# VHH binders against Flagellar brake protein YcgR (ycgR), part 116

Target 1, 263 residues: Flagellar brake protein YcgR (ycgR), of Thauera aminoaromatica (c4kar8)
Amino acid sequence: MAELSTPSPASPAPLDGGRGDELEKFTLRGARQILQLLQDLITHRGLITAHTGGGHSFMTAVLKVDEERGRVVLDPSPDPQANRRALAAPRLTCVTQLDGIRIQFPLVGLGEGQDKGRPALFAPLPAEMLRLQRREFYRLQVPLAHELSCLLKAEDLARKPVEVSARVIDIGAGGVAVVVPTGAAEFVIGGTLPACRLALPDGEPIELDLEVRNLNRQTQRNGTEQLRVGLRFAALPRAADTRIQRYIFKTERALNAKARGGL

## First folded at step 10 (VHH)

Design Q70 (from M4 with S31D; framework vhh_7n9e_1)
Fold by ESMFold2-Fast, scan of step 10:
Structure Q70 (fold): chain B 263 residues (1-263), chain A 119 residues (1-119)
Amino acid sequence: as target 1 above (263 residues)
Amino acid sequence: DVQLVESGGGLVQAGGSLRLSCAASGFTFSDYAMYWGRQAPGKGREWVSGISSGGGSTAYASSVKGRFTISRDNAKNTLYLQMNNLKPEDTALYYCAKQDYESGWFPYWGQGTQVTVSS
């Protein structure tokens, strides 16, 4: 018998493992920096989603940092099954957010015991922590009315050059997600699309190189399939970065004003 | 069910060459882009190379570009990675993977094949 799950609020997913090299500049490895960041999570009562693998996760929090024993103390789940899965996992991936900053870190060697007579989970201090500003992970959902498009220069199934006008569905400081009809072109993760043209509502299109990061097949309401392509800005001039960030800021501000001011 | 079986790894001296193979079954091999990834001891998995369904488009991590060549034989349902001018930092367990359009990435399914480069 298949398990019927009720819709849960989306848990923050761990960042793409293929981005390890790109995330190095945001990775903290200094013992003092790690201790300070963990202490900030305690001070601000930051809730943590701990991923145990296989799509399983639970909510926890850092209760304290034991510097003398080199370990962190975590709040166990009220669900005993979640705690058993966590203890059996070779690694936890912990994800949280603090004042618009995304924080992610691994915990290895989880154990259970008591702290001040109460059940607790313990783990050695993480050797690294990822710390991303909102700018690096925020994605604006592009309003349909803005008609944002990106002209992609790619190859078709016969290796012939093809230009595909793709609708931009989300945009961030690091890239865009676009939608193309299935079969319009073939994409390979890691492939570079040179001299593509991003059309913002105001001004001339921005010419930029894009790297393919992910490929999802989406089924529309009419049963037609389309391809969602995640694209990273491979070489972004400072002027282009400024224009993109200005668009994101202005659009977010306008959407917030509209939601607050009326229908 | 998807099955991918990697082979061709071994011990080689720096500057040497190896050719890895991946035998695919359980899906229409010619319909999917294919990938090679690797995992060194104590490190996370790293993408190495990718190839389109027809073999016409390829991509490489900067660390292996110019030294490695990805190829495929759709008639044999086999993916290859030719590795030349191997370096000690290429030491890793190498995995092949199939494009997964639901997750948007590519999971590694097999046990991999071990490549050890001595200096």
Scores: ipSAE 0.647, ipTM 0.891, lowest interface PAE 1.3, mean pLDDT 84

Design Q71 (from M4 with T58I; framework vhh_7n9e_1)
Fold by ESMFold2-Fast, scan of step 10:
Structure Q71 (fold): chain B 263 residues (1-263), chain A 119 residues (1-119)
Amino acid sequence: as target 1 above (263 residues)
Amino acid sequence: DVQLVESGGGLVQAGGSLRLSCAASGFTFSSYAMYWGRQAPGKGREWVSGISSGGGSIAYASSVKGRFTISRDNAKNTLYLQMNNLKPEDTALYYCAKQDYESGWFPYWGQGTQVTVSS
C-alpha cells in the first residue's frame, strides 16, 4: 500500500484562511496584544518561517519591535536570493510556534536596512495575528489600582542576594510580567528565582519559583529606567493556581462589566 | 559596534570534550549577561546557556545540563563553554550572544563555530 508523506516539522505550512469563525476566536487584532505577542516571540527567540509565495520561504526571527515607528525588525536570511524574493513579495506569511502554540501573521511592505549596525529587514506591524492558544497562556493586564506586587529573590550586580518588590503589570495561568527599577537586580534568561512571593488580594503571599523568560528596559520621560521582566511559573501548587485563576476571572469580569455591561 | 568572535569548535567523537571561546568587543562586557546558542542543520536556533555579568547566575537548557559549563573572564572580555560527554545531537553551529535590553532577544550573534560530533 502507498504511504502518505509526513509534513516536515521544520517548515509548517500556513493555515487555510477559509476557517471563518474558528480562526476568529484565535485572532488578535488589538494593537497592545499584537505588540505583546511580538515581544514574546523576541523573548523566546521564536524561529519564524516566512513564506514569500511560489513555494519559497526562509527562516527569520523578530529582533525588535519599534513601537514608536509601528514596525518590526527581522533577522535577514544568510541567502541573498531569499532576501531579494522577500523584498519583492507583496506579502510574507509568517509561521512560528511558541511553547507548542501555533502563531501566524502577515507582513506587507518589507524593506531592508540596518539596526544598530546589523543587517535587518523592516515591516509595518501586522494588523492581526493568529494564535491557537490554551487558557493557561491568557494574560490579564493588571489594573494599577489593584497594587499587585511580587517579591523577587535575585542577585545584584555585586553578586549580593537582594529582595526586590516588583509591580505586577500582567498575569496569566502560566506567569506574570513585573516591572523593577533598573539596577535593582540582575536577571538571566532561563534562570530560576526561587521562593518568590506573589501578593494577591485577600490572603497570604503565594510562594513560587519563577523562571525568567524575557527582559526589556524602558526609559521613562523623567530619565528613570525600568526593567520589564517576564516570569513563568515553574510549578504551581493547586491552591495557588486556584487563587490566581479566581483573581483573573473576577478582574476580567469586572473590567468587561465596566466596559460594556454585557460581557 | 558589537563584535563577537567564536572559536574552539571542531570534529570530535561521541563522549569527547571541546571548549568554546567567544571574544567580545565594542561594549562593556562586564555589564551584560551573555549567552550561548546553537543551530543544527535544518533546525532553528536554540538557547543553550546563559550567565550573568558577574557570573553569579547561570542557566542551562535541559538537553545540556550536567554536561556543559558556561563561564566568563571579564578581564579578558571572553565567554567560554566547556562541553563534556558530547553526543551526536550536539552537532551544530554554536553562537555567543549579548543580552539586549532594548529588544529582549539575542540581537547580535557572531559567525559561530562549528561543532561536529561523530557517532
Scores: ipSAE 0.536, ipTM 0.834, lowest interface PAE 1.7, mean pLDDT 80

Design Q73 (from M4 with S103A; framework vhh_7n9e_1)
Fold by ESMFold2-Fast, scan of step 10:
Order: structure tokens, then sequence, then C-alpha cells
Structure Q73 (fold): chain B 263 residues (1-263), chain A 119 residues (1-119)
């Protein structure tokens, strides 16, 4: 099943994080959170690129989390040289992606052996894991007070052109999610909505071509139905991209300031 | 139970045409967007086309745009894919799919119909 999303890089490089403090807010250190994230990687059969240093890496996967012994069990490489480099390395930097979220974690003290009669690599559970939403998948929850809207150009059930003012509920570098009443217009995944207008708090509406990427229907408790439409920016002028980025950054900064201040 | 039954596949020469049908039952057909996808042996599933619940909006993968036409007959609970100017690269098992408004996507629920395009 294709998600109609931009493909991830084939071999993602590790984030060095500058000094590391910039990524602190995205770092998990709770034992329960780490165990759950590792289990999610098992459930989704997530492929991991393990970097051993010196430009060397190999593909692996988490086969098992051994909570009793406090260790993770990894699939060894079919290349014996890669396994030897991994065992000799003072640490592995493991990089993967799950549901649009970049995950990176160190493994120290790698050993080899067998799990249920099959070759395996073992390491103590990581003390920390970085969980960073990729730029193309990152979406800012739009504060209700901002009243962001997008004027969509579509067709109704009678195939007549219709303009629908939709409330923007989240926004990212790659698109927006909007909410419309069920039946307000016809949508289909892969469909293009030309010349839509995105209204940000400051300035003129931005004219955009949007592609439908997902459709979720929700029924409210009062019986009101609404449709959540995920929309990808098909093309953006540089000025529009810059303005959207500024809105996202300014809003994130304001939300972070509010959270830290305990306001 | 939702049931989707694809038909109309076969062997055709390059440049030829085929019309696929998908007979739907077990749900209110007119309330759901519908899709066609395909899978060639050794390749992943590829989305081909989609049509909104009332037929007002359609979408096509770039590889088939201008050659394929999706349509539906809500009175007959049937989805169609008209395939013109077929190419050997169109050889695949073709699947019909119903929009899943909870997941936000569409699973392929049919058995599929085989299309083979000779050179």
Amino acid sequence: as target 1 above (263 residues)
Amino acid sequence: DVQLVESGGGLVQAGGSLRLSCAASGFTFSSYAMYWGRQAPGKGREWVSGISSGGGSTAYASSVKGRFTISRDNAKNTLYLQMNNLKPEDTALYYCAKQDYEAGWFPYWGQGTQVTVSS
C-alpha cells in the first residue's frame, strides 16, 4: 500500500545534534518509554541502519527486547566484516524511522551469541533515545485562537464547482490538515485542488495547489459529521514557503515559552 | 461483510484496450470513495486511480494519466477502469479498494484481476 508520501532517504546519516542540548527536548530517558519505542520497532519490523564509525554501517532490526536481562537483541548482518566492525566499535549509532518520526539511539557493549538457536547481536538497553519528527512529517498543531483557514476549490456532490472555507488544524513544511463538514465537497486521495488560498494571521492569503493525501471522517457526539482532509503542497513559491516557515517557527517559540513559563 | 470482486482482465497486445470492473457489496457504495491499484510480481503495490463517492473528483497516477479513465455506476454498485493504449509495463494484478475513513487510507480488499500486455 503506497502512502503517496515522499520516500525516506535510503540510508539516513546520524544527527550529531551540535552540542546535544538542542535535541534534549526530543530525547527519551524513561525506561518505560524506551521499552515501548523498541517494541514499536519490532511490531512494525522497522529496518535500522547501525553506524559503526569510519563511514561504515549495516542494516539490522530489533528482534526482541529482553527486559529481564536489560538488553536488546539485534539481527546480525549477513556480512561477517560488518559484524566484526560492529563488535569492535565502542558504540553503534542506530537510526531508523517510524510513522514519520526519526528515531536515533546509541548501543554500547555489543556482544554476539545465539537467541533460540539463531545467531544474534546483544546490547544493553539504551539509556536514551532521540525521537525527532522529520521536517517533511512535522506538523504544528494550530492554536484555535489563530483561526487559520484555507479556501478550497473543489466540486460538490452534483459536480458543481464549490468553494469551501476549511479550518486549518495542523500545518507543516509539506502541507496542512483541514476540517470541513461532511458533504461540503467531494474529495478523493490523489486529487488536486488548484488555486486554493491559505490565510495566515499576518498578510495576504497564499495561493496554493494542494493534493489530497488522506481522508478521515469523524462523527461528533451531537451527531455532526466532519471530514479531516490531509493536503500536500504541490508547489510553493519561495516567498510562500518562507512565510509558512516563519509562522511555524514563531508559533512554536510562543508555545515553548508558554510551556516553560507555566503560564 | 464488504466484498469487492474484480473482473475484465486478460491478455492484450501493446496499444490495446481493456475495461476492468469491480462489483461491490456489503456497504453503501455511493458513500465511499473508490480506488484502483496494481501489483506486478516482485514490485510493491502501486496506486493507479481514485474516484470520489459521487464521481465529482477523480485522480490518476502520472504513469497512467491520459490513458486510463476511472468511473462508477452507483445504481449498479460497480467501479470501472477503462485502460487505453496499454503498455507492457501495465502488466500487473489489478485491485479494487474502498476508502477507509477511520484509517484515512484504503486497503485492497479484492482478489484482483490479472492484466498481461504483450509486446
Scores: ipSAE 0.692, ipTM 0.913, lowest interface PAE 1.2, mean pLDDT 82

Design Q74 (from M4 with Q99H; framework vhh_7n9e_1)
Fold by ESMFold2-Fast, scan of step 10:
Structure Q74 (fold): chain B 263 residues (1-263), chain A 119 residues (1-119)
Amino acid sequence: as target 1 above (263 residues)
Amino acid sequence: DVQLVESGGGLVQAGGSLRLSCAASGFTFSSYAMYWGRQAPGKGREWVSGISSGGGSTAYASSVKGRFTISRDNAKNTLYLQMNNLKPEDTALYYCAKHDYESGWFPYWGQGTQVTVSS
């Protein structure tokens, strides 16, 4: 196990958003339920990671809910660039947790202003919120030093087979997220990628079938567009499941030990 | 100003066929993956099929695989669903949806088109 420089812990990635129907039973759509959950986040001081697209995110919190005006008030980032990105974004994807339950919701139509003389961000109340209490939805951010890759077997525009080597950016019990150049292959939610090869340390690549559950487009600083692909393990042999979970737990322990040692 | 208008539904006998269309406007159609979903009376929404932005990849729910074919015509900004060997269980309001690359998921848009399959 090599000890290379590890970047700062990344913000939690958005969950595999997949098909809307798959998450329907975990989706709150009632106005009262949404208001109550947002109020619970205020009461418990829930820190929120707001993803603005393009691989950017910032930390925020719900400061208050204005039920009469149908809007939520958010704490702006101390980084002015993050706030400008948020205001320019067509949507924020907000990720947080409450008592071990993962919560995710979109905000659309973000604006800026003042709340009681302090800078604030405003958005209409979300139309829906996800509330998930499942271990398979947890994702470990993969350290860059680990150089994890997954060889994807996909199809091009002409439905011809292509192989794409993708960098693994997060991994969980239920799947991985990878990044590929835009246009490298054709992807769609629900699509199956058969016989892909996941390279983990200390062994042969794991051959497995992956299902596309999430697709995000991101623009890099150099103007190059890339695609983040969320992938579910369609059928996972027990030996592969054990090895993946061992990697996750071992990496978490190493990251936690490093963080505690820094104190 | 994104608009999706579904059409082509109707009443058919079991074993029959229908072709649904979704006319898209207000965005660069060829840059987005597109989807079909349905909602039967008294049931939740169910994903049916998806097609990648260039048409190179398609996906189907197990309940329709082998019977339904999704396709698109990027020059006409139109999404299609060819439905063959229809079953009473396929009776539903059918919706098309545009992928949202910011959230990584998709909402269903439009009013839908009704498909009724009689025994």
Scores: ipSAE 0.685, ipTM 0.889, lowest interface PAE 1.0, mean pLDDT 84

Design Q75 (from M5 with S31D T58I; framework vhh_7n9e_1)
Fold by ESMFold2-Fast, scan of step 10:
Structure Q75 (fold): chain B 263 residues (1-263), chain A 119 residues (1-119)
Amino acid sequence: as target 1 above (263 residues)
Amino acid sequence: DVQLVESGGGLVQAGGSLRLSCAASGFTFSDYAMYWGRQAPGKGREWVSGISSGGGSIAYASSVKGRFTISRDNAKNTLYLQMNNLKPEDTALYYCAKQDYESGYFPYWGQGTQVTVSS
């Protein structure tokens, strides 16, 4: 659902809570799937960073799942102040990784007690867990010299059809991000732009249906405002997918060669 | 501060209709795309519909397309969702949200309005 570049697997920072809908397709809600994923974290002894709000966090781990009582048992922090902050927090945001996959889940209603005679934290089983596969979010930053563009079919402020030539700033297997002047067209997240045309350096433009996934406004150094539009390939024919992958591969190799002193 | 107040939910029989409203304040309503989302018990937040600032661009989740209609009244700072042919699976807490151009997405700020559809 999200159209983002690959995050560092070691990053402890949680993803934006406002992105709930963007991340829905990566969210597990089935009781069986949640229990299995928590058990996998126990088996692999996954280190979890628990965010308590206000920039505070501590390291923990799932010690066990108590299915009978419907709760997880967590390793408390050696820092008593971190445990007090966690117990006072209305919600913990837990972030970890398993085999290079980012996992994030909320815990609400944290309590303290003992497990097997040792201090422990307890929380009800999470109702949801985010499982984010890195490869789905990889984006190549498009070199300005390539002048990669996408002709968007959209609607202007007067509700009239318009064609907008947008500069492609990044591209991946799942979509592109483009930049357009603010006011050039109206966009809404979830909207479909039919029969857009992606121009790659070699060959004819690729005709694509694109779905709007995110919208950011930014001001350039010259004072002009622009809109960054994240676009997902709604359907991608095999030939188009092959051309896009080839462009990404070729461009990455050229960028690597340039970094090593080639040109 | 941004305030969004949802209303119009209730209990209806399958096949029935409801009209939800979202009263917006604290920002220039006509400058922002607006969204409806929902959360059913035991499920996550699901995007339902969106409408651009001028109302020209509209989108629906496939599960509600043809049954729900989003609209807005910029003079009244109000967002609407007309829900027809309601199904038990439409049972959820419904939220409205404002486009956030800094994050690129739309957080839900209101308490929501409960829709319950009986079979």
Scores: ipSAE 0.691, ipTM 0.911, lowest interface PAE 1.1, mean pLDDT 83

Design Q9 (from M11 with S31D; framework vhh_7n9e_1)
Fold by ESMFold2-Fast, scan of step 10:
Structure Q9 (fold): chain B 263 residues (1-263), chain A 119 residues (1-119)
Amino acid sequence: as target 1 above (263 residues)
Amino acid sequence: DVQLVESGGGLVQAGGSLRLSCAASGFTFSDYAMYWGRQAPGKGREWVSGISWGGGSTAYASSVKGRFTISRDNAKNTLYLQMNNLKPEDTALYYCAKQDYESGEFPYWGQGTQVTVSS
């Protein structure tokens, strides 16, 4: 039999023992809790990365929960190949965030059709959803208006140095997730990107060393492919750590205040 | 049905060399970064090296940097690890591995090939 879980190569081993028991503490199985969480994703227009297997994914969103039919309605990819892969997949693994909390759930039995005359994907409501409330998993979704970027110092397929401007999609105390165009550079988990520059809205870019921790290829809403790279802060000067924490806190506070203002 | 089959291990004297191979099947090899890990008797798994999908980026554990070289042949769906100046501490079962992008975990490891370094 294939292994069900294995620690990443950059993590201490062994980490497979007891993982199922740990995740159970964060698993929602109540029908009302699941419906409420899906509705919260609709209300906040949460973007979902739907993994179809084989390293493929696409961006989607929950458009509607059809409680009477026991179905969720998803926004299809503009890329027909991504939709075909999704329909052929035995299951989708959907990953998103809500208020900085990582949310993950499976969808099985995906179908296609129309909702109000527009193409849509349909799936039965998930029987379970993971809501990882641990502080170590907290990530702020970066508002598009902030135009946060990180200039990555990487290598191409010929091992030549290249600079890639990457959009920061989330940020936490330990790192950032960025998206880069496919083919822009090569990345490997455990690789170090020295002297990268993180641009926050205020002040000079922060120079820092980043370590690659996660890789995923995804198809965007507009049909283009992008590479999502998870990056760990290898060493943060105290001043940089303070600026990042201040940005996260200030941004959360502003987003919460705006939402409570009824806008 | 992801399959990873390692070969090339054996018994070698300290200071010697070995070249390990990993034959991959059941997925599009050229789309994935690939990795080597090892497990010494009575110890947990240790990450050894990684190589990006096109071979443009490599990474090594500090314990092997300068002695080991990772490479790949995408036309043959094969991953390699050239091991030079072997030390008794390198004695371990060597595995190749592929990340599962959905979970972020490494559920796909081969059965391994044994490397024994004597003094």
Scores: ipSAE 0.596, ipTM 0.854, lowest interface PAE 1.4, mean pLDDT 82

Design R1 (from L2 with T28K; framework vhh_7pa5_2)
Fold by ESMFold2-Fast, scan of step 10:
Structure R1 (fold): chain B 263 residues (1-263), chain A 121 residues (1-121)
Amino acid sequence: as target 1 above (263 residues)
Amino acid sequence: QVQLVESGGGMVQPGGSLRLSCAASGFKFSSYAMSWVRRAPGKGPEWVSTISDSGGSTSYADSVKGRFTISRDNAKNTLYLQMNSLKPEDTALYYCAKDYYDEWGSWFDHWGQGTQVTVSS
């Protein structure tokens, strides 16, 4: 199972950036905590998406933890090509969810072999595991009727300043996802876009700094390609945070009321 | 809060048909792509099919193309998988999964308990 991207043709791998300081407080590094969390994934039959880079991923699960040898045993993909990519990758980034908690961890030094006569993938225990409350990653899908936009301050291919009005497709406590036409601006993962302006329906636009976290390309039915950009809020003032949360809360309530209105 | 409840599994003979359903609640169903994933004894999880939020685009694993049809009813918050010409190799626990993208990448942020499909004589 090499491709999970249709209807989305491109699937971005989790970022392997130098910035993780804000997530340090959510990162487990204790050996016993890591072992316990992996065991919980086994007990709850957690489905794991393993990203191998280059937009490729496959589904796996932890079959077993070998505490004495310090390794995990994973289900291989039924697609031999996915397994070959995984073995060739410098790292796997594994992402899963358990009871609303997002769990993410790297695996390096992946090997293959047999477990009780069945093909299996083996890797050393991860040195760290990220554990995040889902509420911090909740995303409201922005209603088309709201015409929510964010004015991005970026650069074009020639490094000239450019302002792009991007459509906001989802919004959460930690950031927004926007769509821009391919070529409208150049984005660098980990780069900061200063003094962007998020237009909410009520009040003046919110001025905020955004960090580029994620990029994926989407092909429209007419063949036009658009870029989806995941943006993290940086240095968000409390007043701005409150306004964004208020918008999310009010919009979700309104959508729930309309859904119950006889559809 | 987000719940996905699969149903419609059972035992069927090779060549038979089954229709799986997934009842979704706790999120705006019409705003998310949905997938079916299966897990057979002795095999890793296998992606089966995906349908876009509008239902306008579908994709299938090569092993099920031409035999399975994914569909959705956004008014009923329900996902379906019509399985025809079933083979013993289709025996698995079938999961309904909600697709998700964020600044960390793509993943399934919710899935159900699964519904068992057994194809045997």
Scores: ipSAE 0.043, ipTM 0.526, lowest interface PAE 6.9, mean pLDDT 79

Design R10 (from L2 with S31L; framework vhh_7pa5_2)
Fold by ESMFold2-Fast, scan of step 10:
Structure R10 (fold): chain B 263 residues (1-263), chain A 121 residues (1-121)
Amino acid sequence: as target 1 above (263 residues)
Amino acid sequence: QVQLVESGGGMVQPGGSLRLSCAASGFTFSLYAMSWVRRAPGKGPEWVSTISDSGGSTSYADSVKGRFTISRDNAKNTLYLQMNSLKPEDTALYYCAKDYYDEWGSWFDHWGQGTQVTVSS
């Protein structure tokens, strides 16, 4: 079944997304907390997306936590190729949600066998689990009517400086995703774009440094290609953070009001 | 708050057809990709199909390719799954799932309670 997202060399990204210092405060390392969270995923029949690398993923769920053996037991994919990829992968990155909270954890040393006569995947209990509140992972899908833009300071194919006005398609506490016409500029995952300008509806553009986190090429029905670029806020001033959060909050409330009225 | 409500399941004989619907509320439906996921008795969840926010691109699991068609009506905030040439192995609880893509990759931030599909003679 191998679920495929839009291809990106950085996907699936490392668990920390390069935000290791920021994410440490959201990381659970207590054995009892980890066991309880895994049990909660069983109780709530959580749908887990397991990323195996190279843009590949499959769906799974926790069947059982074997505390005595220090193992988690997972449902295998009905797709044998997805299971082969998972077993060959040095690490799985598992992502799910519980009551709107993002839960993410790595599994290393995946094996296969049986649990009560049924095929199963086994892995040692994760040493850490990431719990992100909505505000930390949430990405507001930007309404097209807002015409939110970010002026990117980048380089063209000849490595000459160019300024590209890119449409912002989503925005969160940690960054934005933008759409750029294919060929307008060159982007390198991990590269820094200094002194970019994010234009919010209310006030002056915010000047900030952005780091390229992912690249996804999209082909529209009319045959045109667009490049989706995921960008992280490298160093966000407090005033800028406050304005971004305010925009997200106000826009979400307005969208929820419209959706309710439309029904 | 986000709510996804599936309907259209039922009992059908092999070779038959069913159309599933998912009514979405609590978010701007037209801005998100949507997926169908199923869970068969005694098995784990299996991704079935995904449709982009505009409806311009679709993808399917190999097990259903050529038999199932995913579609959406953004004006009605509704997701559909047309299921043709149904087989006994399609018997499962079918979930509507809201796709979320961020800097770390894709995952589902919400799913419904599911609608049961049973294929037997």
Scores: ipSAE 0.564, ipTM 0.846, lowest interface PAE 1.8, mean pLDDT 83

Design R11 (from L2 with S31Y; framework vhh_7pa5_2)
Fold by ESMFold2-Fast, scan of step 10:
Structure R11 (fold): chain B 263 residues (1-263), chain A 121 residues (1-121)
Amino acid sequence: as target 1 above (263 residues)
Amino acid sequence: QVQLVESGGGMVQPGGSLRLSCAASGFTFSYYAMSWVRRAPGKGPEWVSTISDSGGSTSYADSVKGRFTISRDNAKNTLYLQMNSLKPEDTALYYCAKDYYDEWGSWFDHWGQGTQVTVSS
């Protein structure tokens, strides 16, 4: 399969190197829950991408859960080379979705054989399955060069309408953090700012409603005071959500490529 | 929310042609690479072809290279697969799939119900 670098929504950042605590709440370890989820994948004819390491992957699907023998039965790849790589791999990392929820699980001890006279791959049931339904913990630090801004519709101290162009310093699936000069506008936690305009590269500003979630006053080294405002997306349209997450993913990939010494 | 609806399948003789279509809704189609995946009776899913978000780059499985052409119309939110010189081995249910790539790997996060292609004499 050819893998194209594509714009995709940002997911919660994975925690590596013994940093699995944040993902623990999304991890299913109950035998009944694992069996039910695998059965749901069968029922919905879920397409699974199995990563074998070294940049290799193949398409598969769960054919059957053999509860008595404690194993899962998988479709082999039509490509014999992919099957050889899979059988030689110490583990497969399987990734799929169910109703918009990301599902990921390891398979260890892959073997080959037949199921009802047809070629099949077999593996012990996974001891855990990751089921990701939250995105709020992932935050992209916005590069200053992007000059990302949000035009806020707020009120001044006298309750008069004001528009404030705020610099976006981080962005995630659930909201943005912006900085504004101290005194530019009055913000109240829980307050709503209607019809604000988020300017992303490549297109018209996105009109959206924002809820004030947190406030933090900071003094910069040059003595300039700024207010950091955390804003939650309220009633985010699907097209806006997609465009925001595309920006996050593309920017993250570009930053990773730059850190590795370019393309 | 995300919906992919395939059409254009049918029964053809070996050497015939079919054009599959996939109507996409519920997401910004022009932002995502799209793929065709097929599942033959008694076989696992096989990736067939991928097209980049702009349509500027395409790739094909060796089994269909030179016979199939993937294309897209971003103004119509539609993905196509032109299938020529069809063989009995091309008999399968064909799925339109939305590509997903992130820090944990590449995979398909949505696919349609599929459209059946049968190549027989």
Scores: ipSAE 0.376, ipTM 0.766, lowest interface PAE 3.1, mean pLDDT 80

